# Ledger of designs, part 19: VHH binders against q9ybd5

Target 1, 159 residues: q9ybd5
Amino acid sequence: MEGEGLLVRKIRSGVVIDHIPPGRAFTMLKALGLLPPRGYRWRIAVVINAESSKLGRKDILKIEGYKPRQRDLEVLGIIAPGATFNVIEDYKVVEKVKLKLPEESQGVLRCPNPTCITRKEREKAVSKMVLVSQDPPAYRCVYCGTTVMGDEIHDLISP
Below, E stands for the ipSAE of ESMFold2; O stands for the ipSAE of OpenDDE; V2 stands for 0.75 times the mean of E and O plus 0.25 times the DockQ between their complexes.

## First folded at step 4 (VHH)

Design s81 (framework vhh_brivekimig_d4)
Fold by ESMFold2-Fast, scan of step 4:
Structure s81 (fold): chain B 159 residues (1-159), chain A 120 residues (1-120)
Amino acid sequence: as target 1 above (159 residues)
Amino acid sequence: EVQLVESGGGVVQPGGSLRLSCAASGFTFSEYAMSWVRQAPGKGPEWVSSIYSSGGRTLYADSVKGRFTISRDNSKNTLYLQMNSLRPEDTALYYCAKDFYSWEYGMDVSSQGTLVTVSS
C-alpha cells in the first residue's frame, strides 16, 4: 500500500503498456513473440492484477529497449482496447496512445477456418478481418465469412 | 521443445467408436488452440478438427461433422477426439498439433501419431 507509488523502476527507453485488463499482459507477450525464452534479449517487467482507479485491477507491461513496430499497436489494440501505450525516451513519456480495436486487420488475424482461401499456401491471399462488434469484440473473415468473438480472437494473432 | 503423444487408435468395425488422446508438454497448453490432423496411406495431411485455447469454440471438417467431438482438459494438458460412426474412409494415422497453423508447417515431426483402421 504505502510506498507503492512506483510499482516498477522507471525505464530509460522502451515501452510501457498500462491499464491492461487483468490477465492479458501474458497474452500481449505471446502476441509480440516475447514469451520466454524468446524475450530474453529484452528486459521485461510484468505487473499482474495491480490496483487501478479506473479498472479496479490492471496489468502493466514494461519492455525496456523495445522499439515498437506499427503492427504491434494493432495487435495490442486487439488484446486490450482502452489500454494506454507509452513510448519512453530518456525516462520521459514522449508519446501516449490509447489502444483501440482496429476496424479492419490485414495479415494480423489469420482465419481459423482451414478451408478458407487465406489458409491455402498456393493461393497466397492475405488474411483480412473486419470488425463487426465492439462489445463483445467480434471479427469476420472477408473471404469465408467465419466470425470469431471475445477472447477467442487472441488465438488468431499471427506472429 | 513441443512434445505431443497421441494414443487411443486401434482396429474397429464400420459404425464403431474410438477415443483418441493427446498428451502435451513443452509449452503452456492452456494458451494455444489445438488441432487434430490425419493422413491416410498415400495421401497428404487432412485437417479434422480444432478447438480454441479456452475450449469455448470448436471447428470440424465437413467429412466428420456430427460424428466426431473434439475436447480438451487444460488442467491435464490433454486433447481428445471422440470418434463415432466410424467409416472405412476414416482409416488414417491421426496426429494432434499445436495451434491452428503448426501442422501446415510440419512443426511436429517427432510425433508418431496413432493409427485408426476401420475395416470389416
Scores: ipSAE 0.247, ipTM 0.637, lowest interface PAE 4.1, mean pLDDT 84

Design s82 (framework vhh_brivekimig_d4; at its last look DockQ between E and O 0.72; V2 from the best seeds 0.00; counts 0 for: pae E 4.0 > 2)
Fold by ESMFold2-Fast, scan of step 4:
Structure s82 (fold): chain B 159 residues (1-159), chain A 119 residues (1-119)
Amino acid sequence: as target 1 above (159 residues)
Amino acid sequence: EVQLVESGGGVVQPGGSLRLSCAASGFTFSEYAMSWVRQAPGKGPEWVSSIYSSGGRTLYADSVKGRFTISRDNSKNTLYLQMNSLRPEDTALYYCAKDFYSWEAFDYSSQGTLVTVSS
């Protein structure tokens, strides 16, 4: 029980995502494009099912040298709303963000319905999903009304 | 490298049943939705069914609803399609595909499995 971000070797710079629900660290690696065979350019530490006073159990993800894209925070918030995103510089937290479910998602979540206009003609419409419930999380396609809830949402994240 | 191997096809009479299998490797199977796609002789690919990564929810083409059942076993990295009440129009090469989207851009490198419904 060494606390948030201290369980594994401290990183000089990069990101530390803490308070991740158990098992979702790998979902995050997938969403960031870092699941094998990718990710070998980054020094990555994953702590699975660690003790947490806040959640009972948690995952922790450390990515040394990583600079997040604008898309990354939105995607990570979809996977682990309530998790803590820490930007590390010179071994200290210089920025801390509590991840949240985005109210709208454009170009990140794709509709799973094969007859949706966003699937048929990629040039005509960009996927647009709106948050319709926070607990459980649920998104609805603006174009065809298809609704996806909970962990199913993770399957819709575009690479 | 993503590798998908389909099996279980064959020749069956109308009204018969077949169970198709897809053995997946080269990716974290449990993290991806999966789809079944078919290609009838002389036709383009037609989406048949999809299943979410957890197996908790499924989607079906209108032409197969009530007759086909998609399922998966994440512990075995295997996707299934149970095909009941088969019709001559179901005759096609059947392919499995990673996620909901890959089949649309798919250059079919796998052999597929042939299902023939006749006489």
Scores: ipSAE 0.323, ipTM 0.693, lowest interface PAE 3.0, mean pLDDT 84
Fold by OpenDDE, look of step 5:
Structure s82 (fold): chain B 159 residues (1-159), chain A 119 residues (1-119)
Amino acid sequence: as target 1 above (159 residues)
Amino acid sequence: EVQLVESGGGVVQPGGSLRLSCAASGFTFSEYAMSWVRQAPGKGPEWVSSIYSSGGRTLYADSVKGRFTISRDNSKNTLYLQMNSLRPEDTALYYCAKDFYSWEAFDYSSQGTLVTVSS
């Protein structure tokens, strides 16, 4: 991994997320459901505001023993497009994925409009948000048209 | 443990104003959108307003739009609802809720704050 001199040891197994924009590590933990007290099931290292040749500053997240879910890459891609998701086994990177904004999100991003059909339990409609801008990131609800932009998109991530 | 404590309710005449507060603890306040909901006697919960975590964007129910203003102070872990031009139909128990969605299935463990609008 990048960064000599970090006071964080290598993990035997789990995940390492590198090149996180500064300030988004905790957002990721929230989105993954790993904030306390649930997060105490794992050994979690958070490096905040580390030097980065690419970004100037970055966050790093290490979660030892964590097994990623299918939706995790989508969620993390929304939070930190361009970050690197690494799966670790036996102290080695066995999988590396560059995170990206999904073109379409179903069930993960929920519409903030409570009058939207997707917010009506009786309708059983699954949220569907489409990417309408890359920079800044923006998603639009395909049902009601509500659009959310920037870091506020993170607030839409369902637990 | 998530704790939300509402305050600021009271009795006011039609056309009056109140300012509600919600003190939040047990979670990283600045990382969550927040909402106000209300429940009138004999009615189900009604969404009132929401505010994004950054405080930059707000949403309102049509019934309160132009009269209510939601705001937050992340440094104080506090959510606010400024209510102007109050009407009798605004009479309800007002609750603070985490994020945009949780109030829909919320067990409303908090006591809420009672707003009564009457002449």
Scores: ipSAE 0.546, ipTM 0.789, lowest interface PAE 1.0, mean pLDDT 90
Fold by ESMFold2, look of step 5:
Structure s82 (fold): chain B 159 residues (1-159), chain A 119 residues (1-119)
Amino acid sequence: as target 1 above (159 residues)
Amino acid sequence: EVQLVESGGGVVQPGGSLRLSCAASGFTFSEYAMSWVRQAPGKGPEWVSSIYSSGGRTLYADSVKGRFTISRDNSKNTLYLQMNSLRPEDTALYYCAKDFYSWEAFDYSSQGTLVTVSS
């Protein structure tokens, strides 16, 4: 239960993402296509910079009626590893997942190297990025060896 | 509406230097990687350099590595390209682009900034 402060109602069905590192809730909404102009069809509550015993501060995201795709879970894990992803049905949590950096990303993280074979229209290779470090987070392209680290990984999420 | 305005081009002799600027508006500049691309007359676009959203990491085409330096100032929504040791083959219209990928669809909506290295 929450005390005094911002009132946020329980949702009947959808998703609640809790323990989001502060400052990342809007990045998450943009990456999933949930902000205008692309998305404005869900009831969305965003709590910014709330108190967290675990993190000191956190963001919280509640989305009524949202059914995540598998790609969405990978995107969320890249942006907010360690956050808690809750699926809500009939006002109850029916599934709870701790978001994690995916071990592999195929098609979600696109190689930033323009000379990579995955960047050429005539080639049939799909981008594949593999996790090579958890702390700091780092991914490497299996084709050209390009490595990306830290928060810059978010720049590689395929549109 | 995304707007990118390039400037700083000009005529320079081989071995000279120029600094290009790109003023960005219509999007949150600090959230996106940025790229420079160039197009010589009669040729298709050629990627030059890219920089991550934080400004900490950079990528360069082999043809410019060691001579060009990409940078950004997120507080001014401005992207830069310092070009040293210029060669005649660097002669082109230079454009900036949002992210690592959008330059591949090349859009002539901006005029770019012309760099001419005369022999």
Scores: ipSAE 0.255, ipTM 0.650, lowest interface PAE 4.0, mean pLDDT 84
ESMFold2 (binder alone), look of step 5: mean pLDDT 83; pTM 0.841

Design s83 (framework vhh_brivekimig_d4)
Fold by ESMFold2-Fast, scan of step 4:
Structure s83 (fold): chain B 159 residues (1-159), chain A 119 residues (1-119)
Amino acid sequence: as target 1 above (159 residues)
Amino acid sequence: EVQLVESGGGVVQPGGSLRLSCAASGFTFSEYAMSWVRQAPGKGPEWVSSIYSSGGRTLYADSVKGRFTISRDNSKNTLYLQMNSLRPEDTALYYCAKDFYSWEPFDYSSQGTLVTVSS
């Protein structure tokens, strides 16, 4: 059974992200700006490499009191497409969203090409990348055509 | 605190080779892309090369393609730059940088390593 041998308490309010691919919960914390010493204002529970009927293995991330921004949902979808995002109020799931790779991303993913105009302070161009493959995930910069794929996309998430 | 310590610079003749190293501490090295940047006397910083966090992909400035090779050892928190077929215009202080290079000035506290290519 899923979660057998693991004990994690329920949260009154906040978010629960389930069905995260193994090892990516820390990638999520980094991308959300919640790796220590930051994130101290929220109670965070992380379950790494737990049993899952759906995935074989999964991570789970619980953040009490956290209200996500629109940027956060895009970032989480890039890191763990197919994961389940749950909004909790009074110990009940009030909203459930299946995360997906955004079809385009503006201001979230930076182009790794240092000669791209989106990397130049004076150009004022906001990064824009478009999804060109779902499996493996791949994004292409609309300005310079540079394509990035797989886990290396996570290196491009802007702080 | 992020700490980067470059080494391996020296004086070589044109056509020579050098291998630069960068020892990183104060952050989770394996989670960040890394870059090499150089600054010639009297000039601004110039991006040289970058490597993704996994080491699976590399990027090079047109001026160094085919001559330089960037690599990393995540188990040792160390970044490398193998420099072959060196030219006088490669003379510069070489710095390693956390993450991909951007045009904005770096906030480096490292001293860099000096590479001098002279006839």
Scores: ipSAE 0.000, ipTM 0.273, lowest interface PAE 12.4, mean pLDDT 81

Design s84 (framework vhh_brivekimig_d4; at its last look DockQ between E and O 0.82; V2 from the best seeds 0.00; counts 0 for: pae E 3.1 > 2)
Fold by OpenDDE, look of step 5:
Structure s84 (fold): chain B 159 residues (1-159), chain A 119 residues (1-119)
Amino acid sequence: as target 1 above (159 residues)
Amino acid sequence: EVQLVESGGGVVQPGGSLRLSCAASGFTFSEYAMSWVRQAPGKGPEWVSSIYSSGGRTLYADSVKGRFTISRDNSKNTLYLQMNSLRPEDTALYYCAKDFYSWEHFDYSSQGTLVTVSS
């Protein structure tokens, strides 16, 4: 991720997400709540359609100074399974995680069915979606059975 | 700043049709699901329909299935609601909302468009 072909400089500390499928970098920013104006808290570099020996084309996301939350890996795994999440400290990768689809998502993926019990505030039921297919990716609501697959899953990510 | 501007409301007789539009700005429209909700006089907000960001899948309330059609044009940042076979009980202020969920916490950012179905 630090090769001569990169368009942006190294970051001292923060997060670098590499091998993002083309077009999903902004989806990630949206899901993480880092689109403007909130995103102005951090220095963010977005590289789109970079050449990739592995993927042909890829996106790269660098967020300097960003401290990942517990749910971030889950969210990013949903958006870009197979991408690489790197934690940077003092210009070095100190942690590397291969992102993956979570087998179960609680509280992150919300059921799009407004009649679902999880969509009723008075019920205080937390959304729970289970992975039912890897390819294409698909999640099913354990309460009402609503199933969503493909990139449409991204629309279910709670802010 | 997120802006949603609804239009197309009016007065129609039962059995009539209307087409609502929602012009969206201040966010990447194509990255969000969108919803229509309505609020009738003296009642709470009611979900009407939703459409995924790609436009490939739609959801409808039972009360409007077969009569209403939600659609979107991402190139124009516009959401639509085609309403056919309108009934008096469809009378309400119609709101456009970002994503599937935001309407649950009503923000006063939109004025809505009034639909009145009356003989």
Scores: ipSAE 0.790, ipTM 0.893, lowest interface PAE 0.6, mean pLDDT 92
Fold by ESMFold2, look of step 5:
Structure s84 (fold): chain B 159 residues (1-159), chain A 119 residues (1-119)
Amino acid sequence: as target 1 above (159 residues)
Amino acid sequence: EVQLVESGGGVVQPGGSLRLSCAASGFTFSEYAMSWVRQAPGKGPEWVSSIYSSGGRTLYADSVKGRFTISRDNSKNTLYLQMNSLRPEDTALYYCAKDFYSWEHFDYSSQGTLVTVSS
């Protein structure tokens, strides 16, 4: 009975990210380095613009065998706060995490101000961005005070 | 393959204007912040200006504020730099770069566009 009515078959093991705001699934894959050539090593299913009672519409990612690091979960939470991260084992959800905006980000969100001390290699300072608003999302650099908000934050994810 | 092709440079007199263009291909232009960087002879790269992916917010080096305007047209995958009130110290090769950060390690794969301000 499982899989009946689903847009994509269940995976045996890996990760399902559900309730992704529409249009962000590929941003997540790019930020995690899961697109070709590296991403084609993984079985990835992307559902775009599915129905969602929570959001009206949503994206869904299913990634077989994927086990994200803590840094990767930070990236996912920055791109799609409120999305549901599901760990799958033996076709069953064994862990469920609601992604959230981190209170602070070190090294993942880089300050966009080129005169910030964190942009100077001689200073060796690691970027630190702190959350100053949940809705709209906003972060402020602790060193120079530069503030970014909304979808602008996605531009700050380290290459 | 990511391609950035700069154009619009030339020789102008002090006080003159130029508009630089950067045609982008091989990536989803509208999802990335973009930057202009310049390199004067014998000097390292100098950041000039950046623009967020939406085109709504812009950043400028102090040396060009009030004289240069960065803009983008996401429907045409094109980045622009309007350069007014040009000075001899603006003479440089001008390059565009993807995002806020990659210009620091620019490999000069594009040719850039030369701006010469000379009386």
Scores: ipSAE 0.327, ipTM 0.709, lowest interface PAE 3.1, mean pLDDT 84
Fold by ESMFold2-Fast, scan of step 4:
Structure s84 (fold): chain B 159 residues (1-159), chain A 119 residues (1-119)
Amino acid sequence: as target 1 above (159 residues)
Amino acid sequence: EVQLVESGGGVVQPGGSLRLSCAASGFTFSEYAMSWVRQAPGKGPEWVSSIYSSGGRTLYADSVKGRFTISRDNSKNTLYLQMNSLRPEDTALYYCAKDFYSWEHFDYSSQGTLVTVSS
């Protein structure tokens, strides 16, 4: 006796990231430790290069069952400043955050310079990088002065 | 689960050239920077070169700059090291490593590829 319509699958709990610049959804999965073959415990939906009135084109990322950490907001903000981060509980958006470039990053971005003091295990210096430009995004290591910009920054995200 | 297979080593005279290859599997190669590291007989590991995930930017140790060229083919999941003007001090086992950082905790599970520069 059930009259059921066709339903779009909704997530009960987890995260939905919208307005991601085209091509950066996989970079986000990498930063979260969910690139294949990892991530098998979550249901992950990735929409690549979709139409967007705001951006022209966008990616969308849904991760059902994922519980984000504060570190996750920082790395996602570095990858996709301006994207919308939605926390879902009981099929409802309970938190909505507009991601932004952090003004400084400590322990999240690691200097790529192998001679930097932060790369020497015995020195125990925690990597610290400061935002020096927003467009294009650029960060500078406070210890050795190495500067990285644009998509290069994504390779510095601590594994 | 990350698998890296180095090849292309051999015996060459000083001034010669070799091209090393690293076949990567078990991870999304195109999303990670990659590095070459070497270990000479009786010495610890020495970083040689790194390349960003896009292939657009490269880094070299001062000892190899101008002689070695790192490159990658993301469509083939393969990393390369073109080695020119080889010197006896370049003699080492050569290893590839995922990202800029993994070689610092290198476990020597891969066999590497042996480069011997001798007259």
Scores: ipSAE 0.420, ipTM 0.740, lowest interface PAE 2.4, mean pLDDT 84
ESMFold2 (binder alone), look of step 5: mean pLDDT 82; pTM 0.838

Design s85 (framework vhh_brivekimig_d4)
Fold by ESMFold2-Fast, scan of step 4:
Structure s85 (fold): chain B 159 residues (1-159), chain A 121 residues (1-121)
Amino acid sequence: as target 1 above (159 residues)
Amino acid sequence: EVQLVESGGGVVQPGGSLRLSCAASGFTFSEYAMSWVRQAPGKGPEWVSSIYSSGGRTLYADSVKGRFTISRDNSKNTLYLQMNSLRPEDTALYYCAKDFYSWESGSFDYSSQGTLVTVSS
């Protein structure tokens, strides 16, 4: 039987993100603005902590009917570099992208330094961060020089 | 190594104009915001203006807003400050700075050289 497995149906159209590090599928849903009560317009399937020959364990995220936005690949790459992003049409993969840490990110990551000019609501400065290390992932704010590393980066993704 | 060299200062009468330049080297100029900071005799440093990496957005201190214009030429790795309607209170050493001011430490990544602007008759 299927005593420990999750049963997930195939989607006709939308996106499938595979090879997500364990636990990061919900981080992705939050970053895409799809955590409940939002996201109800799409059928969402989440497989958490499944077996993976590459990662040992992985998450899988399926969002039926979802049309990816221009910021999505950038945001998802920040959360899960190395994950596979699949665009599905008529039950077939029509586009496959391996996600990567963007070399720079503008208007997506919030600087953690509370004294940074990008944190001053009056100034309306658009955040800009540059990738300075891939392993561990690290971004530097171009405006104040503050560096943020590893899992802390995920908390800085603006809604 | 980051190197910033300011020029264009001088003596000018009240109401006059000057254009400052900053030649940058040792980093990818087009990827960083840039700022102008000044220090008047006997006073601490004061932030004057900043420009985003693309040149698409600018910020000014209230004391210079409407009189000064910051600009950049990424092809020449050069930052500019056009100063119009100069006042005696604008008399200071002017410094070019990489990135925005850090309010946490009150410091900038900038040249110690500076260029002197004196507004007097």
Scores: ipSAE 0.000, ipTM 0.085, lowest interface PAE 20.2, mean pLDDT 77

Design s86 (framework vhh_brivekimig_d4)
Fold by ESMFold2-Fast, scan of step 4:
Structure s86 (fold): chain B 159 residues (1-159), chain A 122 residues (1-122)
Amino acid sequence: as target 1 above (159 residues)
Amino acid sequence: EVQLVESGGGVVQPGGSLRLSCAASGFTFSEYAMSWVRQAPGKGPEWVSSIYSSGGRTLYADSVKGRFTISRDNSKNTLYLQMNSLRPEDTALYYCAKDFYSWEGSPYFDYSSQGTLVTVSS
């Protein structure tokens, strides 16, 4: 890894999410529950709208000491497919993951159709969405068939 | 255009050994952690083992600890899985994968190759 070594090596341990589309670092923090008043326990650095050879412009998110849950990894992939998730140990990248849209998402995305069975608490049906398009991103509810696309998907991420 | 080609599978008796290989191309192999994933007949995918990009750390599923050894050769863009003391329950198609996530125990990875079949008889 050349050129990005200084940025990645700035934290001793934790995660660095790089190549985030401009503006989506805040969407990630909101979805992870780390926007104020939450997140105070973590050392978080956000770079917004930086230059990128890959994307032209990018956001970067660094969270020192943080260990995301599997659900968090799915959420990050929904928000920034193609972003790079770096695991850092002793200032070195030890694992690099390219985030992607999950083929199926269960319990993460809320169906926007208010009449969907998954919106009825008494029925106890867990939301289940399947990926039907990569570009633009689109998910379809398995229960009612409602499809959601593009940035609207981010609004459906369950807290 | 990530390409992963697994090989080395076969039929062995319980207690036998096999060495799987995965030839990688289409990406900078030395920058990515790599994993082995298997799928037994009639079951979902099961993560088996992972190795960090440097080779400096390895992780194993409890079902294979002490029996399997993952390794890599970054100069040859090749991932290996040495499987010893094989059991009937190790029978599966074995896939190599990149883009794993080591925290929370649940791997986040992509594999779409043909895989290599390992059958432990009787």
Scores: ipSAE 0.046, ipTM 0.500, lowest interface PAE 6.6, mean pLDDT 81

Design s87 (framework vhh_brivekimig_d4)
Fold by ESMFold2-Fast, scan of step 4:
Structure s87 (fold): chain B 159 residues (1-159), chain A 121 residues (1-121)
Amino acid sequence: as target 1 above (159 residues)
Amino acid sequence: EVQLVESGGGVVQPGGSLRLSCAASGFTFSEYAMSWVRQAPGKGPEWVSSIYSSGGRTLYADSVKGRFTISRDNSKNTLYLQMNSLRPEDTALYYCAKDFYDSWEGSFDYSSQGTLVTVSS
C-alpha cells in the first residue's frame, strides 16, 4: 500500500498545467486557493523542477476533478505566461490553451500604492491595471499611474 | 533495458474475442501502473485502459467500457487485455505502456512493435 502509485497517474478529468516556470506551481496553488487547509477535496500532483527542452527546467501541475473558473485562467496567465493549460476529459486533452498576460486586469491585481483611490475603503473603486510590457511583464494602475513589474506582480494577486 | 513484448493479436470477425498479453522486463513491474494504447492506421494514439500497480483499480476509455477487461499478474510480470464483442473500429496496433511522470498527451514509455488486431470480413 505505502508507495503505491509512485508515478503520476493519468487523470480521468480535470486540468494539467505544463511548461510552468520552475517554482511557480506553488504560486499557482496559492492563487487558486488550493494550499492546505483548502484543497483537500482535490487530488493534486506536482512535479517541480523537471527537465524541459523548452525551458531547461519546468513545473507540472495536475488537479484531478477541478473545473476552472474564468478568473483562474487570467490569474494563471499572470503567474506563468507561455505555460500550457490542458482540460482533461476521459483521459484525453479536450481543450488546450497557451496562457498569456491579460492586456487588462480588473479586480485581480491590487495597486501597491497605499494612497491610491482603489486602496481607499471610502471610495470603493475596483482595481484596474493595464499591461504596458510583456518582457519583463509590467502593469500600470489606471487610477494613480503606479507601475509594477516582474515577480512583484504575483504578490498583488487579490484573494 | 526496459522491454515490453506484446502478443495475442490476429484477425477476428465482428463480435469475436481476443486476449492480448504483454511481457515486461527491465524494471520492477509491480511498482508501476500499466496501460494499453492503440493506434489505428493514419490516426494518433488512443488510450484504451489502465491498471494500478496493485491491480486494485482499473480504468477504461468510454469506447471500450463493458467490452474490454484489463488485468495483470505481478508474479509473472505480465499485463493482459481481454477484448470481447470486437468491432471494426477496434482495428489497430495495440501497445502496452509503462506510465511515465514527465509525459503527457499520449506519450508513454514503450519500446515495442505492438500487436496487430484486425476486426474484418
Scores: ipSAE 0.000, ipTM 0.104, lowest interface PAE 16.0, mean pLDDT 77

Design s88 (framework vhh_brivekimig_d4)
Fold by ESMFold2-Fast, scan of step 4:
Structure s88 (fold): chain B 159 residues (1-159), chain A 120 residues (1-120)
Amino acid sequence: as target 1 above (159 residues)
Amino acid sequence: EVQLVESGGGVVQPGGSLRLSCAASGFTFSEYAMSWVRQAPGKGPEWVSSIYSSGGRTLYADSVKGRFTISRDNSKNTLYLQMNSLRPEDTALYYCAKDFYGSWEYFDYSSQGTLVTVSS
């Protein structure tokens, strides 16, 4: 049904992330550390702005051979809550997860307040943020109370 | 070698008070933030409170705000936790920790801690 899907090869193993909001597939690649020159150990296919009955428009990201880490699911959920994460083995979906905004995030989101304890290298505090709103998405730093909302959250994702 | 020795625990009735101490050695105490962490029987460690190296800023878990006060004496290399209005749920082994740590999965307590039991 989708013209863009006709040219995308099925993957034997790896991950397929579907129902990504338009444009966020590249945000995902950046957050996973897979933008060039990284990522070349995996075959990556990106479908941008495809038609979707669920979202009107969607991105799709396929990463052949990739084995996700636990941190990856949290990060991907922050970028595209509601997207579908599929683990593929032998051309079959062996695991399917609907991504969601994590209730709390530790060591993933950098507090934007430069005076926050988590920004001071000498104190070695690890960032911890709690979800305070789902629509729009908003996180509050537990240490200094600074709140970040919407697309600004994606800029705070740390490698 | 970092050494931390907690003391001041005991048995107290609900509503009572206790003052915990932590004697630190093996590092320059005045240059590090310090934290209190507790572990109730059968549960994982829970962060309680932290204090900046200068003592100028303190942080508390929501469960203890308004009841506990963290303080330090850099001249004595000692960290304190004043616990007021104690509740049965405060029953735990209390540990002091060097600096802020964000992952308790890899934290290895080098001390025995001090036991606080709140019961009637």
Scores: ipSAE 0.000, ipTM 0.101, lowest interface PAE 20.4, mean pLDDT 78

